# VH-VL binders against Flagellar assembly factor FliW (fliW), part 12

Target 1, 154 residues: Flagellar assembly factor FliW (fliW), of Carboxydothermus hydrogenoformans (q3adg3)
Amino acid sequence: MFILRLFSPAFGEIEADESQIFSFPEGLPGFSHLKKFLLIRHRDNSPFFFLIAIDEPEIYFILIEPSRLLADYHVELSCEQQGLLHLSEETPVLSLNIVRIPPEAKEMIINLKAPVVFNLQEKIARQIILDADYPVRYPIPLSKVKEKADAGTK
Short names: E, the ipSAE of ESMFold2; O, the ipSAE of OpenDDE; V2, 0.75 times the mean of E and O plus 0.25 times the DockQ between their complexes.

## First folded at step 5 (VH-VL; from g58 with heavy chain E100D; framework fv_ficlatuzumab)

Design j1 (at its last look DockQ between E and O 0.04; V2 from the best seeds 0.00; counts 0 for: pae O 9.5 > 2, placed apart)
Fold by ESMFold2, look of step 6:
Structure j1 (fold): chain C 154 residues (1-154), chain A 124 residues (1-124), chain B 107 residues (1-107)
Amino acid sequence: as target 1 above (154 residues)
Amino acid sequence: QVQLVQPGAEVKKPGTSVKLSCKASGGTFSNYAMHWVRQAPGQGLEWIGEIIPIFGTANYAQKFQGRATLTVDKSTSTAYMELSSLRSEDTAVYYCAREDYYYGSGSYYGMDVWGQGTLLTVSS
Amino acid sequence: DIVMTQSPDSLAMSLGERVTLNCKASQSVDSYLSWYQQKPGQSPKLLIYDASNRATGVPDRFSGSGSATDFTLTISSVQAEDVADYHCQQYYSYPWTFGQGTKLEIK
């Protein structure tokens, strides 16, 4: 197991092992050339994650785990989408949504239409466009995140 | 570097329709939100709507719902805005403007690239 | 719809003066506010996004501040090339709306 050391302008020096590295066979929209990303949880009890491009670490995305904030949001993948991610019923999966949080904002904007889905076994990930009619720009108060984090920590 | 190319002018009669084009070049088309904004002579800017081709979504100002239709032809990297039931108050310069939807810093760039606009004149 | 009101409607300044342009929203738009410069006969150009972030290639004399309902665009030392209309725009909620603009001229 290798220790990855990476410098990101936004995060400084980062140490991670290879188990945190995901292959994006098609990259992300607008960044199709970036095939490998480091996934880091913000803090143990935080719903936030950072997805950092290994080859260009100034490029990163903020992701949120929506299940802790949005009880009615459900990620349903088609059979074709499940095949693209090599998913079966037993495969551990993580679904995260890209968010935008300007520095002074009180609300973040979540892309609910297109979650990033991670195959935790094979370390493959893809942004998936859902068939359901979810919005691309969905505002959520940041205070809602703090309430869920406090409640979830016992 | 993305450039947005629009035809310079269109002339239409009231009650007809127009389909304005906006051709994008110099980047991946599907990673942009394309906005349409108009400016009547001597007036301010008015947002008409947006289309985000990669997610298959379009949003319109309520004033234009039912009259405006935003579409994209991915094979030609061209966005279109069709406006029906034209009236003289639709006379304006119509801009297309790109929003860099996916950026690595996690920051919104705004409408950072604008076409030069198409002057639509609606008169009898 | 969120109404964006700019003040003043027009302004004439001497070269090198500090210029302050105001934009007020009819309800909170958080920090989801952009400023555009539109020189005579030209398309708008993005100056500021997210209330305070300078867009690429925008001179350091331009700065934005504010949040919620009250926003300010400042030009620290106005130049002849800054003659333009300035528009604020909120992207907090649909429909996105612009202020009516402020016309800046040099005396």
Scores: ipSAE 0.326, ipTM 0.773, lowest interface PAE 4.1, mean pLDDT 86
Fold by OpenDDE, look of step 5:
Structure j1 (fold): chain C 154 residues (1-154), chain A 124 residues (1-124), chain B 107 residues (1-107)
Amino acid sequence: as target 1 above (154 residues)
Amino acid sequence: QVQLVQPGAEVKKPGTSVKLSCKASGGTFSNYAMHWVRQAPGQGLEWIGEIIPIFGTANYAQKFQGRATLTVDKSTSTAYMELSSLRSEDTAVYYCAREDYYYGSGSYYGMDVWGQGTLLTVSS
Amino acid sequence: DIVMTQSPDSLAMSLGERVTLNCKASQSVDSYLSWYQQKPGQSPKLLIYDASNRATGVPDRFSGSGSATDFTLTISSVQAEDVADYHCQQYYSYPWTFGQGTKLEIK
């Protein structure tokens, strides 16, 4: 099995499976040149993830499962968006949202407008701008993070 | 080095509209929100609104809702603020300022680059 | 709206003295607070973000502290070039709001 080893200033030495590597064909906005990212869950059963740029490991994002925060938040993808991600009804999908958490902060700011959607089968992902009128900046207390079973989104 | 360039001054009559420009040079809008802030003479700063080009969304202070319109021209890397129904109270220096919106490592919420401001004078 | 109140409105200090500027929020803004320096006739400059982080190029004599509703900008040893208006700003919730500013002068 292929093991990725990289050094990130924030995380130190990281070892990960190839299965944790996702291709971003278009990168992320402002980081279009970065096409490969490592997705790591913060810890077991944690709603938080780290998305680390493989080519520039100093660049990483904190992601969160929105279902662990907001029960009424739903990611609806257009047919075109589904196509871009090669999604079918059988495709396991993970949808995460980028958050900002300053040091010592008790609240996070979550982007609900543009989740990152992962095709777990083909290992491709894209940040999708939703048509729905969700805020790009939504403050949520960290204490409101709910412990729920991790479930894939189809 | 990224710079935001604004016209020096505009003079308008009450009841008219003005469209202020903010051109980014040496950079892109891809990671940034463009904020508009004004400062009346001898007063503090007042937030008008922001536009986030990558998401196509804008947010306004309620005070300016319906009267201010933020737009961008990506092809020219220029942000615009149109303010209608001008009043004498709108006399101020209007700044554009960018904020790094993409919250990767090393990013922050501060408005790190400011235009030099446009002095808008509204007088009869 | 979250109201930001700075104190004092103005102060005059001697060179080398410790300067303390205060900013209070009408409700908690957690750590989502920035400080700006505005020298006469210039645009504001970012000093502190996230309550306590210095922006790039900001001298070490500047420091930010505080959380929730009470924030402080400290200049450990004030210099002549520090003459300016200082503004605090919350970006916790819309609309973003600034304090009224504090004017710092040198005696």
Scores: ipSAE 0.759, ipTM 0.910, lowest interface PAE 0.8, mean pLDDT 93
ESMFold2, look of step 5: ipSAE 0.251; ipTM 0.748
ESMFold2 (binder alone), look of step 5: mean pLDDT 89; pTM 0.927
ESMFold2 (binder alone), look of step 6: mean pLDDT 89; pTM 0.927
OpenDDE, look of step 6: ipSAE 0.007; ipTM 0.603

## First folded at step 6 (VH-VL; framework fv_ficlatuzumab)

Design k1 (from n0 with heavy chain G27Y S30T; at its last look DockQ between E and O 0.07; V2 from the best seeds 0.00; counts 0 for: pae O 7.9 > 2, placed apart)
Fold by OpenDDE, look of step 6:
Structure k1 (fold): chain C 154 residues (1-154), chain A 124 residues (1-124), chain B 107 residues (1-107)
Amino acid sequence: as target 1 above (154 residues)
Amino acid sequence: QVQLVQPGAEVKKPGTSVKLSCKASGYTFTNYAMHWVRQAPGQGLEWIGEIIPIFGTANYAQKFQGRATLTVDKSTSTAYMELSSLRSEDTAVYYCAREEYYYGSGSYYGMDVWGQGTLLTVSS
Amino acid sequence: DIVMTQSPDSLAMSLGERVTLNCKASQSVDSYLSWYQQKPGQSPKLLIYDASNRATGVPDRFSGSGSATDFTLTISSVQAEDVADYHCQQYYSTPWTFGQGTKLEIK
């Protein structure tokens, strides 16, 4: 089994396998040159993930599973969008949303309009702009998130 | 044309409640957060809270927690702010304002459209 | 809460002069800073967002600069229609907070 080792200033030394590496053909907005990312879950059953640029490990994003916090949020992709991600009915998919957590803040801000969708079979991913009228900025109290995270680890 | 329409004025007694309305038009109501900001006479602006219309989820400044209630009616594209236990210090112009975030760059556009404001006068 | 402090509280300038308004945050707000113009009897109008970006329809004479704690709104050549109160606002963290405002008048 191939093990990837990289150093991130924020996380230190990281070890991962190839199953955690995803290609972003278009990169991410503002980082179009970055095509490979490492996806790691914060903790077991945690709603939080880290998306770390392999070529520039100092660059990372915090992602969250909003479905664990927001019951009414679901991602619907158009046929075109599904095609871009090479999705079929049998394709395992993971949908996560970028989170901003300002220092000393009591809340986090989630982008619900543009989730990051992962094809877990082909290991490709894209940030997709949903047609649905979801907000690009959705604040959630950190206390609520912590409760959910703690509950998941028990 | 994008606009937010608010009633001109409300007069209330101390201890009572008021529900202010903000009718949105000219844009997709659920795509923007709605903020409420007030301004006492001769004073600066004060943020009260925000609501995300699509979910109806609201966030409040601590000062107004438990006393202000933000709601929306998606069918009429109208936002509401109810303020209870009114005090003379609540006398101010109350504005609603929409806000958008640019998802691509992570940039905020600020509150780009404002209502004309409602003057709330609280006096015995 | 992040405290925003504007300076000066008020100023009077002659037509065509360069105007500089300052806004200071009690802690870093990165570039999450907006400027608003509020003319007498009117609602605030967005001028600058993200510290230095002009909002749509804002004249070129308005510019914003700064980061972290120190911000500046500049009017390169003040016009009569620029008479207003100017407010800075941070949206780095809730609660969103405004400065106390600066009143600009023409001599």
Scores: ipSAE 0.015, ipTM 0.620, lowest interface PAE 7.9, mean pLDDT 90
Fold by ESMFold2, look of step 6:
Structure k1 (fold): chain C 154 residues (1-154), chain A 124 residues (1-124), chain B 107 residues (1-107)
Amino acid sequence: as target 1 above (154 residues)
Amino acid sequence: QVQLVQPGAEVKKPGTSVKLSCKASGYTFTNYAMHWVRQAPGQGLEWIGEIIPIFGTANYAQKFQGRATLTVDKSTSTAYMELSSLRSEDTAVYYCAREEYYYGSGSYYGMDVWGQGTLLTVSS
Amino acid sequence: DIVMTQSPDSLAMSLGERVTLNCKASQSVDSYLSWYQQKPGQSPKLLIYDASNRATGVPDRFSGSGSATDFTLTISSVQAEDVADYHCQQYYSTPWTFGQGTKLEIK
């Protein structure tokens, strides 16, 4: 069942359901006016997602699920950050990182310092700046993404 | 519209420190990285480091680690570079330059706006 | 550190000629390569980013190409105002590094 139809210059016609829509109470840095986003997985078994602004669908971000690629990357939220996301121990959470991938790039640059954390129950999300000393600019070959995705199939 | 304003010149003696400023206007200061690049007379460009205000991170070229300190004052939209233990070899024009670090559709990449530079002269 | 090497060191051209400037990285920088123009007495100006994208306001005669380790900046028809130093710069990984520059002069 679809509850949203959207046209994006980059994606064409999109039909989405309520489970894919998230509220960003503070938006994203540089885009604080954009409060609602559609989250779409790139394709089956892909670690990539697209985050598309509902009110301005020409604006989108590419996200990656780092746990499938980076075994040593751990998202640890402070108590204050957990409160801002309304998180408890039982709350289902998804953590994704924004990446830059130019059209013909063979490597992407991932922001490990500031994941986007999704409360899957309340459908709210925020970009969280981690206290840990992770890099803002971390290059990863796209070939390793394909290899890791294949190996990580369960 | 977007501008980075730097003082024109500074003269210092070897062994002292200097703190150079870069005043930003016309954009949301915290949404951009600020880079510092220097150019000795008649020579090429040398990257000193970057500071990304919203993440609270600074990175330095190894050559400047321990001598250069990058800071910002968000309330005045001003970036600073302090260089200690000055040597005559530090005589150069010092530029600040902004770079969009947030990877969204429609973002510009590269150091798209530069200050006019501050000439630092280090001599006895 | 990734070393960026430009060639030639200097180049003198007649008006209207096609110019190619080369930049080589000591290891792959993928497409994360920019070109800057620096006119005498001025700060650098971004010409090309991501190896081939022209920055806003840059004339169509400027184009960039290449990937991985070998990059070129092409000026299809050199004009008098193109007298400048040209710098390539990688932003694949920190520390960011520049080539030593190529000086373009008009004969």
Scores: ipSAE 0.412, ipTM 0.778, lowest interface PAE 3.3, mean pLDDT 87
ESMFold2 (binder alone), look of step 6: mean pLDDT 92; pTM 0.939

Design k2 (from n0 with heavy chain N31D; at its last look DockQ between E and O 0.61; V2 from the best seeds 0.00; counts 0 for: pae E 2.5 > 2)
Fold by ESMFold2, look of step 6:
Structure k2 (fold): chain C 154 residues (1-154), chain A 124 residues (1-124), chain B 107 residues (1-107)
Amino acid sequence: as target 1 above (154 residues)
Amino acid sequence: QVQLVQPGAEVKKPGTSVKLSCKASGGTFSDYAMHWVRQAPGQGLEWIGEIIPIFGTANYAQKFQGRATLTVDKSTSTAYMELSSLRSEDTAVYYCAREEYYYGSGSYYGMDVWGQGTLLTVSS
Amino acid sequence: DIVMTQSPDSLAMSLGERVTLNCKASQSVDSYLSWYQQKPGQSPKLLIYDASNRATGVPDRFSGSGSATDFTLTISSVQAEDVADYHCQQYYSTPWTFGQGTKLEIK
């Protein structure tokens, strides 16, 4: 069952339901008018996700789950930020980081300063600017993603 | 479309400081990284640093660390570069340049809009 | 710092000739390389980003190629308006650095 169908130039026809749609009350920086996004995992057990704007599906972002790749990276939200995301102790949360991967690149650039945080229960999300001194432009080899996936297979 | 407006010239004495301005028009100011690049007479281009207002970050070339300070006034859409302890070797045209910093794949990257530059002359 | 070295330093070409400009990085910059055109008395203008993508409004006679350490800007058929200095620039690692430039003139 689907609640909408999307056509994206990059992804073709996409079908989505309530579990895949997130509300972004503030949008994203540079895209404050885009309030609803579809979140799709790249592949099973992949750290990559796509975040596709429902109103403008030609606009999308590539996100990575950093926890298995960057052991020292910690997303700590302030009480105010937790309130904006409607988070409580029981709320399941997903934290992803936007990456840039030029077509022929062998390394991706991760924005570690500003993760996108998803409330998986209420289906709201925001890009959060961390207090910690993380870089906005952090290069990491794409081969490191393959190494982590291979280790997880074993 | 988008323009970056800089004053044409500044003259300063060695040992003083200067604060160069770069006023942006058009588009959302917070979507961009603002870069500063200089060019001494007859020489190549030298990157000074960048400021990314939405993330509250600034990065500097080592040569300028401690001498250059990048700031932004969001209410006037104006970027500033302050350079202290001026010396004759700082004589150059100083450009501001905008990088459209998107979060999305297929985003346009690069310093796509440049100011016309401010000629800073440092001499007695 | 990553040193960017351009060659040749200068060249003079006849209209319609094919121009090839080289840019070499002292270490890999992956594909994070741009080319800028700077006409006499003007500020730089972005031509190519991510090694091979033309910026908006750039004529298709301009093309970029290369990866890692060796990059090339090609102008397939030089026109009078192409008289300029051409700069490569890496944005893989801070500080971002430019090559020294190549001056293109028409005979």
Scores: ipSAE 0.546, ipTM 0.819, lowest interface PAE 2.5, mean pLDDT 87
Fold by OpenDDE, look of step 6:
Structure k2 (fold): chain C 154 residues (1-154), chain A 124 residues (1-124), chain B 107 residues (1-107)
Amino acid sequence: as target 1 above (154 residues)
Amino acid sequence: QVQLVQPGAEVKKPGTSVKLSCKASGGTFSDYAMHWVRQAPGQGLEWIGEIIPIFGTANYAQKFQGRATLTVDKSTSTAYMELSSLRSEDTAVYYCAREEYYYGSGSYYGMDVWGQGTLLTVSS
Amino acid sequence: DIVMTQSPDSLAMSLGERVTLNCKASQSVDSYLSWYQQKPGQSPKLLIYDASNRATGVPDRFSGSGSATDFTLTISSVQAEDVADYHCQQYYSTPWTFGQGTKLEIK
């Protein structure tokens, strides 16, 4: 089994397996040169994930599983978008949203307009701009997720 | 160094339209949100709207909804704001301002780079 | 829309004095609050973001504090170059809104 070891200033030494590595062919906005990321769940049953750039481990994003907080939020991809991610009906998919959590903030801001969609089978991912009219900035109290997990950096 | 360049001034008559430009240089363009803010003489700042080039999405203040149109030309790294049905009250300095949009937790959010502004004068 | 109200509208201070500018939000904006400095004839410049973080290149004499609805920008020792209008702005929710500004002058 392939084991990835990297050091991130925010997380320290990290060990992960290849199942946690995702290719971002287009990178992410502002980081188009970064093509490989490590996806780690914050804690068991936590709605929070960390997306860490493998080539630049100091760069990371906080992601959240919106279904855990927003019952009415649904990610609908077009056929073209599905094609870009090589998705089929049988493809296991994970959809997460980037969040911003300023220090000592009581609320986080979630990007609902452009989720990050992961093809868990082929280990490719892409930030997708939804056609639906979702807000780019959606505030949510951290207290809503506090009982599930403590948000923040390790 | 990232700079936003705007034309100095525009003069228009009431009822007409104006399209203001904001050219970005020295950095990435599509990775940021571009905001438009105006300032009437002797008044405070007023947010008009924003556009996120990568997304192609724009958000407007209700006051400008249907009258302001934000667009971008990625090939020239230029943002545009078109304002129609101009009124005397639209006389102001119009700024474009860049906001860093994507970064890690605790990262900067705010308008860190501003154009020099375009003075729009609307008069009969 | 969230209304931002600054106080005072204007003030004149002596060099070296401590300056306190206030900004109130009509509802909680958490810590999503920025301060801008606008010198005469210039475009605004970011001073503070996230209520208390100094932007790059901002002198240490500037500090921001507050949360939810009440925010303060403090200049520990006002300098001549600090003559400007100061604007607070919330980015908690769209539309983004600014205060009406505070004019700082030196006596």
Scores: ipSAE 0.452, ipTM 0.848, lowest interface PAE 0.9, mean pLDDT 91
ESMFold2 (binder alone), look of step 6: mean pLDDT 89; pTM 0.920

Design k3 (from n0 with heavy chain N31Y; at its last look DockQ between E and O 0.05; V2 from the best seeds 0.00; counts 0 for: pae O 12.0 > 2, placed apart)
Fold by ESMFold2, look of step 6:
Structure k3 (fold): chain C 154 residues (1-154), chain A 124 residues (1-124), chain B 107 residues (1-107)
Amino acid sequence: as target 1 above (154 residues)
Amino acid sequence: QVQLVQPGAEVKKPGTSVKLSCKASGGTFSYYAMHWVRQAPGQGLEWIGEIIPIFGTANYAQKFQGRATLTVDKSTSTAYMELSSLRSEDTAVYYCAREEYYYGSGSYYGMDVWGQGTLLTVSS
Amino acid sequence: DIVMTQSPDSLAMSLGERVTLNCKASQSVDSYLSWYQQKPGQSPKLLIYDASNRATGVPDRFSGSGSATDFTLTISSVQAEDVADYHCQQYYSTPWTFGQGTKLEIK
């Protein structure tokens, strides 16, 4: 079993297996030099994830899965975008959106225009700019986030 | 080191249009949110709108909707604000300001670099 | 539109005094509030973002506090170079709006 170990100022010492490492062939906009990221979910039942740069682990992003909160939000990829991500009909895909959550804020700001799309089979990912007229700055109350209670409670 | 360069002054007649420029030097222009803010003589600051070139989006204050048009030229790292149907009330200093929009946690979101402003005078 | 109201409109202080500037929003802006300093003849400079975080290079005598509708900028010991107009600005909802400003002068 392969274990990745790194230190992040925000997260301390992190251990993760290979399944959590994604290649970003083009990096992220503004961070084109960062080609490998660690994707960590917040909790098993949380819509939040952290995306941590392996080469510069002080750089990280908070991501959210919008499907639990925004029923009408749809990510449609062009044929070219699907090709860049090596997607076929059976490929498992995860689509997450970058959020900004200041320390004392009651609402988060979601970038709905440009989701980060993950090919879960080949472990590649890319930020995609949608043609649809979605906002770059979309506020949503943190109170709308509901996390599943510990399923092991008896 | 990022700097925004604007021309110092423009004079226009009522009913005409103006296209103000804002040239960015340093940094990566496509990743900025470029804001336009004006300040009438002796008055406070008024946000006109924003454009984010990488996302192809522009947003305007309702007061300027239909009169203001924000564009960019990525090849010259220049943002433009066109204001039509000029009135004497449009006399103001027009600032461009950048927001270093795309950062992860621990970054700030604010207009951290401002141009020196262009004084637009609308007079008969 | 969210109206931002600053008080006082102007203030004259002696060197070394503590200065408190207020900003009130017409509805909650959460913590999405910034403060700008505009020295005479200059463009604005970002001082505080997210209500309480100092921008890079801002002296620690400047601090911000507040949330929702009531916000404060404090200068713990005013200096001669602090002569400026101070603007609060919300970025919770478009259109982004500024307060009318507070003018700080040294006696």
Scores: ipSAE 0.366, ipTM 0.774, lowest interface PAE 3.9, mean pLDDT 86
Fold by OpenDDE, look of step 6:
Structure k3 (fold): chain C 154 residues (1-154), chain A 124 residues (1-124), chain B 107 residues (1-107)
Amino acid sequence: as target 1 above (154 residues)
Amino acid sequence: QVQLVQPGAEVKKPGTSVKLSCKASGGTFSYYAMHWVRQAPGQGLEWIGEIIPIFGTANYAQKFQGRATLTVDKSTSTAYMELSSLRSEDTAVYYCAREEYYYGSGSYYGMDVWGQGTLLTVSS
Amino acid sequence: DIVMTQSPDSLAMSLGERVTLNCKASQSVDSYLSWYQQKPGQSPKLLIYDASNRATGVPDRFSGSGSATDFTLTISSVQAEDVADYHCQQYYSTPWTFGQGTKLEIK
């Protein structure tokens, strides 16, 4: 089994296997040159994930599983978008949203308009802009997020 | 100007159910959390639950879990609270109140618009 | 659940006097604390949010202070129209909870 070892200033030494590595053919907005990312769940039952750029480990994103906070937030992909991700009916998929937590903030800001969709089978992922009218910046009080995260609700 | 309109009163018998409505007008509906709060005669305010229309996310006080159901009709900008297995103790004024989650400068953490309340009387 | 306790339960003040209402939380609610005014026969009205921010249209004579467990609503100079019940509410963690209220009357 292939083991990836890297150092991230924010996380220290990280060891991961190939199952945690995803290709981003188009990178991410503002980071189009970064094609490989490491996906790590914050904790076993945490809704939070970290997406760490393998080529530049100082760059990372915080992701959240929206289903843990929003009951009826659904990611609807077009046929074209599904094709870009090589998705089929049997393809295991993970959809996460980028989160911003400003310093000293009382709220986190979730991008609901453009989730990151992961093909767990082929280890390919893309940030997809949804057609649905979701906000790019949706604030949620940190107290509520913490409560839901700690409780593992939904 | 945003307003929340509720029916004036409802009279129900114990053991029955009631579905209270709260119609919003004059503003956006989907990005607000709608709270339901009741007040028994001469008592303080009691939080029942909240729902965020766009996401369908509802949270309930444990006291009302399984007995209260919050829903919304986004097409009519109307929030509903259904309360089942009514008891005399459920006699109260029931308020809907909005909390703004999403606006240009951030979040507004307070119930800034209230309905006039619906008096629910539960009696044999 | 976080228990909110207001004090006093009721008070009668003379016009122009300084009024101080207290709200205590059974545990820290940080600054996630709101105050509401409820006049007789009316719905509650938001006065203060985030412990110290005045809601839109609220007169300057109203002010909120405090953090963690101890909060205060102050009316610098009470007016006749201030006769109402005042409720504090925490929104730190669910369920949201209110104090039992303080009744303010004018002598």
Scores: ipSAE 0.000, ipTM 0.597, lowest interface PAE 12.0, mean pLDDT 89
ESMFold2 (binder alone), look of step 6: mean pLDDT 89; pTM 0.924

